VH-VL binders against q0aze0. Designs and how they scored, part 66

Target 1, 268 residues: q0aze0
Amino acid sequence: MKIILVNNRFKENTEKKAQEIAGQLSALNVEVIIDNGLDEPYAGTVDFIMVLGGDGTMLRAARRYGQRAIPVLGVNMGTVGFLSNIEINELAEYLPLILREEYSLEARMMLEVAVFQQQSLLTRVFCLNELLLRSNSPRMLSFALEISGQKLEPYRGDGLIVSTTTGSTAYSLSAGGPIADPQLDAFIVTPVASHIINKRPLVVSPEREISLHLLEEREAIIGIDGQIKMDFGAENRVLIKRAPHPLLMVNLKAKPFFTSIDRSLQRQ

## First folded at step 4 (VH-VL)

Design a3 (framework fv_bermekimab)
Fold by ESMFold2-Fast, scan of step 4:
Structure a3 (fold): chain C 268 residues (1-268), chain A 124 residues (1-124), chain B 107 residues (1-107)
Amino acid sequence: as target 1 above (268 residues)
Amino acid sequence: QVQLVESGGGVVQPGRSLRLSCTASGFTFSSYGVHWVRQAPGKGLEWVAAISYDGSNKYYAESVKGRFTISRDNSKNILFLQMDSLRLEDTAVYYCAKDRWYYGSGTFYGMDVWGQGTLVTFSS
Amino acid sequence: DIQMTQSPSSVSASVGDRVTITCRASQGISSWLAWYQQKPGKAPKLLIYAASSLQSGVPSRFSGSGSGSDFTLTISSLQPEDFATYYCQQANSFPLTFGGGTKVEHK
């Protein structure tokens, strides 16, 4: 058995805990690879991925390994999040179940994001939550949205979010998008501070292709899962599709989505 | 500098053929759809034909369909218009023009770069 | 084919005047309309695309509005260099079609 431990190197407690867990697993004849985010993703065969941290660490793990159809478990280190399944103090109790492969899997769709400059592919990335197009200045953007080759009315505002259903509770929610059952596959297209009063979030089939480009020369960026930032200009185009494989998330204990989101919304 | 230069125009007799060329420089020609637009003396603009960035899609005005053929050579950055069975009504300045949008599904947004035009006219 | 009708066919104006040109499509074209300026003996110049997006380098006195079938080009304060012929063009479907043009001439 080979397990990747994904952690955040900038949190001292998480680095120590990763080393402790790696030693414990090694003593049980499990090969452990530690991924702290600085090196290239591990290229070898892996049986399981354990993410030690909050939702941000899970998003990084999903981008690096989500397309390999490997079970991924989120282990919370103390912050309440939507993508973790168990707490760190519960790991010892659940470890035997992990090693015996006694758990269920939940499939979560991912986005495939391809950024072009003219015909040249600049980058292709996968993400779990969303792509954000936003202005990088006080100026409003004017941009075109195409869905499966259909040109929609131009968008004018601060930006646009294209989200998975898992991402419905992330930035899309703060921008006025709907809360979606993460078991559904769909794109959620949410305007950010649209100047046009009739622009509503769209929920569209995950089989569609979505493309975005600027209609006017503006300072803009695209953001992916809040972690990757890229300059975006009038000669750039982004193409968004459903990724070939969903992220396979490990369920060791019931985590009721709807009561969790309901509780979270009652704070502020 | 971004530039389109037409050539091949001239005086022709009705029923004959003529081939126009448009040479592109200063931009990635292979990334853009390109158009032919004509203008008869003292008249308005008339769109004639367009070709997608990779040459896979070609579009024609009804008045020229079956007589004109648009093509491109991306290795040489040249656009062509082969004009067969020419008629007096084809008398015009012919412009080549680059679409504002680059590659994709055949969507077009407007023509942001134009050549100076080449005149096609007929002997008396 | 989508027919584009421009009005007026000509307008006489003075420097400083507000000039309005209208373009009507025979069917809905969403916002997929471009405006061009052409001076005698010269190639057309793109002013506006997607009905209201100003082309880089075009003065802010030019503006476009409209959606669906009715569109307007406005020159808020006419300058000497603005005396020219203006054309609308639909980019919604093939074949692409131009309006008949509007000549803006000196009073």
Scores: ipSAE 0.012, ipTM 0.544, lowest interface PAE 9.0, mean pLDDT 87

Design a30 (framework fv_bermekimab)
Fold by ESMFold2-Fast, scan of step 4:
Structure a30 (fold): chain C 268 residues (1-268), chain A 124 residues (1-124), chain B 107 residues (1-107)
Amino acid sequence: as target 1 above (268 residues)
Amino acid sequence: QVQLVESGGGVVQPGRSLRLSCTASGFTFSSYGVHWVRQAPGKGLEWVAAISYDGSNKYYAESVKGRFTISRDNSKNILFLQMDSLRLEDTAVYYCAKDRLYYGSGTFYGMDVWGQGTLVTFSS
Amino acid sequence: DIQMTQSPSSVSASVGDRVTITCRASQGISNWLAWYQQKPGKAPKLLIYAASSLQSGVPSRFSGSGSGSDFTLTISSLQPEDFATYYCQQANSFPLTFGGGTKVEHK
């Protein structure tokens, strides 16, 4: 059995805890690869991915390994999040179940984001929550949104979010988007500070292709899961599709999504 | 080099059929939508038909709808226009043209690569 | 169908002149407009897409402006190779439609 242990080296106690857990796994004849975010993703085959940290660490793990169809377990390190299944103080209790593969999997859709300059593909990235197009200057953007070849009236404002259902509780929520059942597959398209008062969030089929480009030269940025930022100009275009593979999230413990989000929102 | 070459034009009698072909080279044909545009002698440009990069979406001008059929073979890098029930008004140079949009699903932005054209004309 | 009306149908100009060509759509097309240049006996060449975006390799003396229903192509300083017929084309909805063309000819 080979496990990738994903941690955030810059959080107090996470590196120490990761080493402690790696030692425990090694004593049980499990090979452990540590991914602290500094090196290229591990290229070999692995059986399981354990993420030690908050939602941000899980988003990085999903981007690096989510397309490999490998079980991924989120272990919360003391911060509340939506992407972890168990707490760190529960890991010892659940470790035998992990090693015996006694758990269920929940599939979460991901986005495939392709960024072009003229006709050339610049990069392709995957993400679990969303793509954000935003202005990087005081000037608002004017941009085109196309959904499966249908050209919508131009947008004017600070930007746009294209989100998965998992991402419905992230930036899309803050911008006025709906809360979606993460077991559903759909794109949620949410305007950011639109100057057109009737621009509403859209919920569209995951089979659709979404295209974005600027209609005038502006300083803009494409953001991926709040972790990757790329300059975006009038010569650029982005194409968004459902990724080939969903992220396979491990369920060891029932975590009721709707009661959890309801309590979280009442605290705002 | 990036190139589109039309063929299949010629002299035809009214009411007959003709099939035009357009062969692409120098670019990834399967990644782009393509168009047929015609121009009658001494007249302006008239858009005729378009097909998406994967062939799933087809579009036609009202004047040819029901008579012309656009299709493509991405394995051979060839675009076709099947023209049925031809009329004198169909006399024109027919150009094939590549859309500039990479991987557009039924979306078109402009035609950045054009063939040299093939003439379709009529006799008695 | 969206009708595209170009004006003027022809313009006489000399090298170094500023030339402007106007295109009007019968209904709103946002900025889904392209401009083409066609020389006698040749296929058209794309100059501008999305109303104002210059196609790669096209000289900077060409510029496009406008949105909604009214659009302009400007040649800031006409060169000998610019004597040609120019066409606008809307890409907002099917069927795609071209303007009638504007012939830029020698005085």
Scores: ipSAE 0.000, ipTM 0.419, lowest interface PAE 15.5, mean pLDDT 86

Design a31 (framework fv_bermekimab)
Fold by ESMFold2-Fast, scan of step 4:
Structure a31 (fold): chain C 268 residues (1-268), chain A 124 residues (1-124), chain B 107 residues (1-107)
Amino acid sequence: as target 1 above (268 residues)
Amino acid sequence: QVQLVESGGGVVQPGRSLRLSCTASGFTFSSYGVHWVRQAPGKGLEWVAAISYDGSNKYYAESVKGRFTISRDNSKNILFLQMDSLRLEDTAVYYCAKDRLYYGSGTFYGMDVWGQGTLVTFSS
Amino acid sequence: DIQMTQSPSSVSASVGDRVTITCRASQGIDSWLAWYQQKPGKAPKLLIYAASSLQSGVPSRFSGSGSGSDFTLTISSLQPEDFATYYCQQANSFPLTFGGGTKVEHK
């Protein structure tokens, strides 16, 4: 068995903890690869991915490895989040189940984002939460939204979010989008500070293709999971579709989504 | 396969400007921060400037601040160094180098791919 | 600026020798240090990153150690292709700074 340990090198004590866990796994004849963000994603085959950290670390792991159909376990290192399944102090109790492959998997849809300049593909990235199109200045954007060839009336405002259901509790929520059951597959399209009355969030089939482009010269940014930023101008267009493979999240213990969300929203 | 190729070096006069380019191939240029590092004849390495993977953050050595501007065009896989108000002390081979940190936005770590260098010299 | 001091400036060695190069930072840099090899007329090559991590494709006779402000690059059993100039570089804070270099020469 080969396991990747993903950690956030900028979080205190995570490197030391990753090394300790790697030593423990190595003693059990498990080969360990540590990914702390320094290199390109490990290109070899692996059997399991263990993410040590908060939601941000899981988002990076999903972007790097989510399309490989490999089980991914989120292990919380002290930050509150929605993407971890167990706490670090529970790892020793669950490790035998991991090594015996005694767990269930929950599939979470991902986005495939392709950015073009005219007809040339500039980049293709995958993400777990969302793509954000936003102005990089106080100036309002004018942009076109097309859903599976259907051209909507132009949008005017600060931007637009195209989110997975997993991302419904992230940036989309802050912009007024709905809370979605992450077991559903759907795109959630949420306007950011629209100047046009009655531009509502849309819930769209994951089989649809969504495209965006600017209608006038503006300085804009495409953001991916709040971690990647790309300049976006009138010469660019972005195409968003469901990624070929979902992220396979490991479920070792019940984590009641609705009571967790309810508690989080009432906490203030 | 994985390559960085510098161009634009040459002979200049003090006070003039020069623009260096660095063309990347064989890796996803838009995913990495990149550096300019120079080396005067017979001397050691001196870090000059760096730019984050998305171009949002730029960093400079004190000796070049206000005179040099680093920029990148991710659509063309090209890194630039605009050098203004050139001084005799700027005489060096200029290397471009890729940082090894994937999607590093504010941190740089080490330079794993280097170009062959382009020479900047002065006539008097 | 963080000053990086390398010693020695040069060392004369024979094939099969153990060579040790030291690098001292003027302030703490944790493990954010890289080592490079440069041969005459060529670009530098990364050997070690994060003070002790061996870059892919670099022979195992190269090793790095240290943390904080004192660092060491060791070449066990020097080979003919190892005669070169070696540089340390800190990545803890901007501006990034290199050491002055250590030239490993034939005895």
Scores: ipSAE 0.000, ipTM 0.429, lowest interface PAE 15.9, mean pLDDT 86

Design a32 (framework fv_bermekimab)
Fold by ESMFold2-Fast, scan of step 4:
Parts: structure tokens; C-alpha cells; sequence
Structure a32 (fold): chain C 268 residues (1-268), chain A 124 residues (1-124), chain B 107 residues (1-107)
């Protein structure tokens, strides 16, 4: 068995903990590859991915490995979040189940984001939560949204979020989007501080293609999962569609989504 | 081993052209944005230009805009800087540097791998 | 262009000293700041990115702090190999800009 151990070596003592876990797995005859996020993703075949950290580390793992149809387990290191399944102090208890492949999988849709400059593809990335288009200056944006070739009336405001259902509790929630059951596949399109009062969040089929471009020359950025930022100008266009493969999340213990989100909202 | 090696520096006459090269090894060159940074003798660091992982986006310092062209050949793992209309103020050691951000097109996080530098100077 | 101002331009220190270097941006750059170390005749080495994240292989005596426009690099207990010039660099906006450098030299 070959496992990728994804961690953020620059956060607390996660590097030491990753080495400790790697040693435990090696003692059980498991080959371990450590991914600290700085190098390119491991290119070889692997059987399992274990993510040590919070939601941010899981988002990075999903972008790097989510399209490879490999089971991914989130192991929480102390920060509460939505994407981990077990706590680090529970790992020893669950290791026998992992090695015997005695777990279930939850499929979580991902976005495929393609950014163009005129006719040229600049980049293609995948993400688990959302794409954000936003102004990078005090001036509002004027931009066009097309959904499966249907051209909507122009948007004016600070930006727009295109989110997965998993991302419904992230940036989209903060911008006034709905809370969605992660078991559903859908795009959630949420305006950010729209100056047009009639612009509402949209929930659309994951089979649709969404395109965005600026109508005026402005300083704007495209953000991916809150971790990647790209400059976006009037010469650019972004195309968003459902990624070919969902992220396969490992479920070792019950984690009730609705009670978790309800408790999180009470704290705010 | 992860490394970048610059070449092409030398003595040049004002107004002439020079092309610098930077050869990458030990990492997937096509997955990272790369930079040119220069340092005049006894002076500090000055960012010159950057190119996205796929070569589609190019960025320049105001002092070199219109005179320098950054490009890359991902099939050969080589970064280039074409320097036209060279001026005395272009005298510097030129470093190539890899950005730490995987698949960065318009965002840069920091330069984690650097070459040894190549000197560009003028015969005066 | 965003101007990066470092202070001091040089500091004289002894092994074991705590050294602090400051960097001020002419406008807000959030956490888009990196710190580099450069020894004479050598290429720069990345120490810290995203204002406070320690680069792999960099000793824990180095730390970064700050957000917005004011940033600090701290060396908690100076070692002989730390005598070098240090640079901050903003990555918030193009063109990318470096500070003027701070030389840490022997007392």
C-alpha cells in the first residue's frame, strides 16, 4: 500500500506529527510519500491520501489530487472545520479500518476553471469550494455572465462567486448564498455586493457551463478556494464547468452535516 | 537536485541586444511561474520580469518595459530574457528564480529556487 | 509602484543577539510579503513567505510578522551564519518590488 500524507509543514508542529505518522505507517509495511504543499504533486500511483490539517490543507489536496479518483481522508489537527472526518487523536483507532479498506466514500463535486486571454488558454485548475471574481480596487466591476449560452443582463458590483455545494458554507455563505446539502450536485452563483437590487443567488444544474468576462477595463482578480489569485482584465474570459471526477472523501465515522452547520452559525 | 543555471551574460555595447538563458532541472518546469531578478554591483535586488507556468502571461518592471521580452520553452526546460536597446543602467547580475506557487498564472508567492546569476556589463 | 522601505539599512550585532528588521509598504499589501537572505557573492535564499510562513529548511530562530503595511523579520538568537543582507519583497501588485536591504554585520 502506498499513501500520500499531505500536511502544511509551516503550521504548528504538523511536520513533526507527519514524520511520526509516516513512521507508524512504515512499521505497518506502508510506503509513505509526504506532500508539504511546496513541490509539484506526487506523479506516481497511490492507494490512499491522508490529509493532516484543517480545511485549507484539504482544499489544497483536492486541487492537487482530487481528479485522480483516490480515497482522501481528512484528519483534523485541532481547528474545527467541515472537511475533516476524524481527529488526530483518533487516528490510531481507525488505522486498521483504513488498511483493510473498511470505510465508505462520499463523492463531492469539483469545479473545472479555465481562464483564457482572447483565444489562448492561460490556465486550467480544479477546485472544491469556489471561484471568486472580485474587484481589486475601490471601483465596482461591470461584467457579463452567460449560463449555457444564455446571456444575462449585465452585473454591476464587487464581484461574483461560482460555488459547489461543498463550498456553500464557505465564501458563498458570507456573500448571502444558500446553505446547500453537500449530497446535491449544483452550481451556486452568488453576487458579491451587487449594485443592482434584482440580482439574486442562482442554483443551477452542474451540467451547465458558466462564463464570465469584464465589460469595462478594471482591476479584478479571479480567486480559487481562497488560496490562488489570478489577475483578470477585459481581455480575459473564464469558463466554469463540473470537473470530470468528484473528490472521493473517506467516511470512517458519522459526521452529521446539518447539526455541524447549525452549531457553526450559532457562534456567529 | 532542484536547480536553475543562467547563461548568456557578458560584455556588451550600449544599444546592442543580448539573450539570457536559464536551464531548469530537478522539478517540473512547466508547472511553475519563473522570474528574472537583477542586482547592480553593490546595490539591492530589483525584480525585472515574470512569466506564467504556460507562457501565456508576461509581466515587466517599468524600467525594462518595451525593451526586454521574457519567454520560455517548456519542452526544453529553458527560460529566456531577450534584452534589446541595452543601457548602462542595465549593468547587473541577472538571476532567474522559480516561484513557489504551483500553476501560478498571475499570482506569485515567493522565489524559492534561484540560479547562481550571470553578469551583464558594458565595455564603455 | 508600491515602495518598500526597510529599516535599519545596517545593524551591528553579536552572536546570540535578537535582531529585528522592519519593512513598510507605501500602500496595503495584506500578507503578500516575502523575506530573503543574501550572503556575499551568493544568490538570495527565501526565508519567509506570506508574511509569517517559514520556508522549508529555514531554522526556527527566524520569524515574520505583520499585515497590511508594516512587517517585521526577527532573528531570535543570531548565529554566525546569519551575518548577511536581508530583503523584503511585496507580491501584492505588479511590478513586484524589493526593499532596499538591511545588512546584519559583526559588531
Amino acid sequence: as target 1 above (268 residues)
Amino acid sequence: QVQLVESGGGVVQPGRSLRLSCTASGFTFSSYGVHWVRQAPGKGLEWVAAISYDGSNKYYAESVKGRFTISRDNSKNILFLQMDSLRLEDTAVYYCAKDRLYYGSGTFYGMDVWGQGTLVTFSS
Amino acid sequence: DIQMTQSPSSVSASVGDRVTITCRASQGISSWLAWYQQKPGKAPKLLIYDASSLQSGVPSRFSGSGSGSDFTLTISSLQPEDFATYYCQQANSFPLTFGGGTKVEHK
Scores: ipSAE 0.000, ipTM 0.419, lowest interface PAE 14.7, mean pLDDT 86

Design a33 (framework fv_bermekimab)
Fold by ESMFold2-Fast, scan of step 4:
Structure a33 (fold): chain C 268 residues (1-268), chain A 124 residues (1-124), chain B 107 residues (1-107)
Amino acid sequence: as target 1 above (268 residues)
Amino acid sequence: QVQLVESGGGVVQPGRSLRLSCTASGFTFSSYGVHWVRQAPGKGLEWVAAISYDGSNKYYAESVKGRFTISRDNSKNILFLQMDSLRLEDTAVYYCAKDRLYYGSGTFYGMDVWGQGTLVTFSS
Amino acid sequence: DIQMTQSPSSVSASVGDRVTITCRASQGISSWLAWYQQKPGKAPKLLIYEASSLQSGVPSRFSGSGSGSDFTLTISSLQPEDFATYYCQQANSFPLTFGGGTKVEHK
């Protein structure tokens, strides 16, 4: 069995813990590859991905490996979040089940984001939570939103979020979007500080194609899961679609989504 | 107008405590990690501490670890630096700075918006 | 800690000159490097992030290059407003560290 351990290079102690766990797995005849985010994603075939950290580390793992249809387990290391399934101090208890492949999988939709300059594809990335279009200055953006070829009235404001249901509790929530059951497949389109009073979040079919472009030259960026940034100008267009494969998240124990989000909102 | 404004600096005695504040306006404060960076008179920049957008991850320079505590109040758009057991070597202008990375958890890119700084100095 | 070494510590230049500043990391930092400009009595300003990405609003005469351990900031044709101190900063691992600075002075 070959396992990738994904850890957060910016969290103290995480590298040492990853080495410790790698040693334990090697003693059980498991080949381990450590991905701390500094290098390109591991190109070889693997059987399982174990993410050590919080939601941010899981988002990175999803972008790097989520399209490969490999089971991904989130192991929390002291950061409260929504994407981990077990705590680090529970790993020893669950490790035999992992090695015997005795777990269920939950499919989480991902976004495919394609950024164009004129007719040229500049980049194609995948993400688990959201794409954000935002102003890179205090000036409002003016931009066009198209959903499956339907042109909406122009948007004016700080930006727009196109989110998965998994991303509904991330930045979309902060911008006034709805909380969505992550077992539903949908895009959530949430305006960011819209100047136009009647702009509401939209919940649309994940089979829709969403496109964005600026109507005026402004300093803007496209953000992916809060971890990738790209400059975005009037010559650019972004196309957002459902990714070809969902992220396959490992369930070793039940996580009550609704009570977890309810507690988080009360604690904020 | 995107701004960060520091306050709370002043003249302090060695061994005492001081709390710096940084008030954010013109952007969604809760969506960004923020840093404290200091500069001793006539010297270069020294990174002091950082906190993730949601406050879940905190990082410190070795010289201040165990003495300084970074925190934030997203409801009030305020960043704090609690400085305990102050030493003469902590004399500096303290800047708060917004990380460029939007909505990142524990990942930092660079500091694109800076405050004007607040001076921390010592009496004899 | 990752040590960031800038060279030169100062450079005397005239308007129109090409200025190159180098920054070396004590270990590999991939492309996780930013460059800042600081004028006397002012806060620093971000010029370049991720080694070579130009910050919005920064003139195109500024460019960054390099990866791994060796990085350069280039000002292709120095303007009067460019006389300042420049700093590199690694964002690869904690603690974040700055170079010692390079002062670009009037010749």
Scores: ipSAE 0.000, ipTM 0.395, lowest interface PAE 17.5, mean pLDDT 86

Design a34 (framework fv_bermekimab)
Fold by ESMFold2-Fast, scan of step 4:
Structure a34 (fold): chain C 268 residues (1-268), chain A 124 residues (1-124), chain B 107 residues (1-107)
Amino acid sequence: as target 1 above (268 residues)
Amino acid sequence: QVQLVESGGGVVQPGRSLRLSCTASGFTFSSYGVHWVRQAPGKGLEWVAAISYDGSNKYYAESVKGRFTISRDNSKNILFLQMDSLRLEDTAVYYCAKDRLYYGSGTFYGMDVWGQGTLVTFSS
Amino acid sequence: DIQMTQSPSSVSASVGDRVTITCRASQGISSWLAWYQQKPGKAPKLLIYYASSLQSGVPSRFSGSGSGSDFTLTISSLQPEDFATYYCQQANSFPLTFGGGTKVEHK
């Protein structure tokens, strides 16, 4: 069995904990590859991915490995979040179940984001939560949104979020988007501080293609899962669609999504 | 030098056809929507037609719809206006103009580069 | 079709004057309005797009304002090269439509 341990070298004691867990797994004849985010993703075949950290570490793991159809388990290191299934102090209890493959998988849709400059593809990335288009200056943006070839009336404001249902509780929520059941597959399109009174969040089929481009030259950026930042100008276009493969999340322990989000909202 | 150069204008008889051409240089023609705008002698500007950067969307003024056809050849950097069933009220200087917007498929923003125009007029 | 009405049709002005031209849309067009300058025998030149955005290379004495249905082009201190005809144009919906023009001429 070969397992990738994903951690963040620069966060708390996660590197030391990853090495401790790697030692425990090696003692059980499991081959371990540590991904601390500094190198290219591991290119070989693996059987399982264990993510040690909070939601941010899981988002990185999803971008690097989510399209490979490998089971991914989120192990929480004491941060609040929605993407971890078990706590670090529970790992020893659940490790035998992991090694015997005694778990279920939950599929979570991902976005495929393609950014073009003129007709040239600049980059193609996958993400679990969202793409954010936002102004990088005090000036508002004017931009065009197309959904499956349907050209909407132009947007004017600070930006737009295109989110998965998993991302509904991330940036989209902060911008006034709806809370979505992560078992649903859908895009959520949420305006950020729109100047046009009737620009409401849209919930659209995950089979649709979404494109965005600026209608005037402004300083703008696109953000991916809050972790990748790219300059975006009037010469750029972005195309968003459902990724070919969902992220396969390991379910060892029932996590009550609705009570968790309700509790989180009452604390705001 | 960024420029658009129209050609194909001239003297025609009513009911006949004429094809205008507009050749682009100094910018990436295939990245921009382009327009035809006309101006009758001593009169104001009238928008005639537009085509998206990739040719997938075409738009026309009601006065020319069904008679005029806009098209483009991105490999040769040429915009065309095929004018059929010409009428005396089509007498004008015809300008081609580049839209300001990169990759505009159905949105047009402002015409930042213009040709010098080509005159279409009628003999009796 | 959206009708664009410009006022006045002509204005007489002297160098150094502040000139104001108005444009009214028959229905709401948000900020989807451009302003053009045309000199006799020449092609139009874009001055302002999206109601208030100054086109690169255009002098700062030109400014645009307004949203919805009422728009204004202002020349803060008229220069000799500014005597021309000015046009507004809506880009909110097809067909695109121009105003009738405003001629800025010598007093």
Scores: ipSAE 0.000, ipTM 0.409, lowest interface PAE 16.1, mean pLDDT 86

Design a35 (framework fv_bermekimab)
Fold by ESMFold2-Fast, scan of step 4:
Structure a35 (fold): chain C 268 residues (1-268), chain A 124 residues (1-124), chain B 107 residues (1-107)
Amino acid sequence: as target 1 above (268 residues)
Amino acid sequence: QVQLVESGGGVVQPGRSLRLSCTASGFTFSSYGVHWVRQAPGKGLEWVAAISYDGSNKYYAESVKGRFTISRDNSKNILFLQMDSLRLEDTAVYYCAKDRLYYGSGTFYGMDVWGQGTLVTFSS
Amino acid sequence: DIQMTQSPSSVSASVGDRVTITCRASQGISSWLAWYQQKPGKAPKLLIYAASDLQSGVPSRFSGSGSGSDFTLTISSLQPEDFATYYCQQANSFPLTFGGGTKVEHK
């Protein structure tokens, strides 16, 4: 059995815990690869991915490994998030179940994002939460949104979010998007500070293709899961599709999404 | 300098064929969809046909469907319009025009660069 | 096909005048409308795309407005070089269609 331990290089406690867990797994004849974000993703075959940290670390793991159809377990290191399933103090209890592959999997859709300039594909990335298009100056953007070849009314404002249902509780929520059951597959298209008063979030089939391009030359950026930023100009186009494979999230214990989000909203 | 130059117009007999060409320079021709638009003497503009940047999608006005064929050669930066079964109603100046959209495969947003036009007229 | 009805067919104006030209689509075209200027014997020039976005290099006295089926091109203060024929064109669906044109001529 080969396991990748994904941790955050900026968290000393997480790094130490990853080393401790690697030692425990090695004692059980499990081969361990540690991914702390400094190097390229591990290219070899692995049986399981264990993410030690918060939702941000899980988003990085999903971007790096989510398309490989490998079970991914979120292990919380302190603050309760939406993407972790067990707490670090529970790992010893659940480890035998992990090693015997006695768990269920939840499939979470991902986005495939392709950015073009001239004849070149500039980049192709996958993400779990969302793509954000936003202005990088005080001037609002003028841009076109196409959904499966249908041109919508031009958007004028600060930007747009294209989100998965998993991402419905991230930036899309902050911009006024709906809270979506993560067991549903859908794109959520949420305007950011639109100057057209009746621009509403859209919930569309995940089989749709979404494209964006600027109508005027502006300073804009696209953001992926809040972790990758790219310049975006009028000569660029972005194409968003459902990724070929969902992220396979490990479920070792019941995690009630609705009571979790309700509690989170009450804290504010 | 960005430019489109049409050629191939002339005097033709009804029922015959004619092929128009449009040569592009000063921009990356292979990155843009392109159009043919015509204008009869003293009349308004009429859109005729369009082709996507890679040639995979072609569109025609109802009046020319089945008679005209649009094509392009990206290696030579040339747009073509093959006109078959020509009718007196096809008398016009034919313009080629570049769409604004980079890499548009099925969508078009407006024509920002135009050629000077080539006249197609009939004897009889 | 989407029919584009342009009015008036001609307008007589003097330098400094405010000129408005209207365009009506037979069905909803969102904001996918362009405006062109054509001078006698010359090719058309793009003025406005997406109903209201000004093409680079076009003077700010030109503006476009409208959405759905009703659109307006406005020239706020007519200049000598603006005497020309103006066309609207829908880009919502194929086949693409032009309005019949509006000739802006000297009084």
Scores: ipSAE 0.079, ipTM 0.639, lowest interface PAE 6.7, mean pLDDT 89

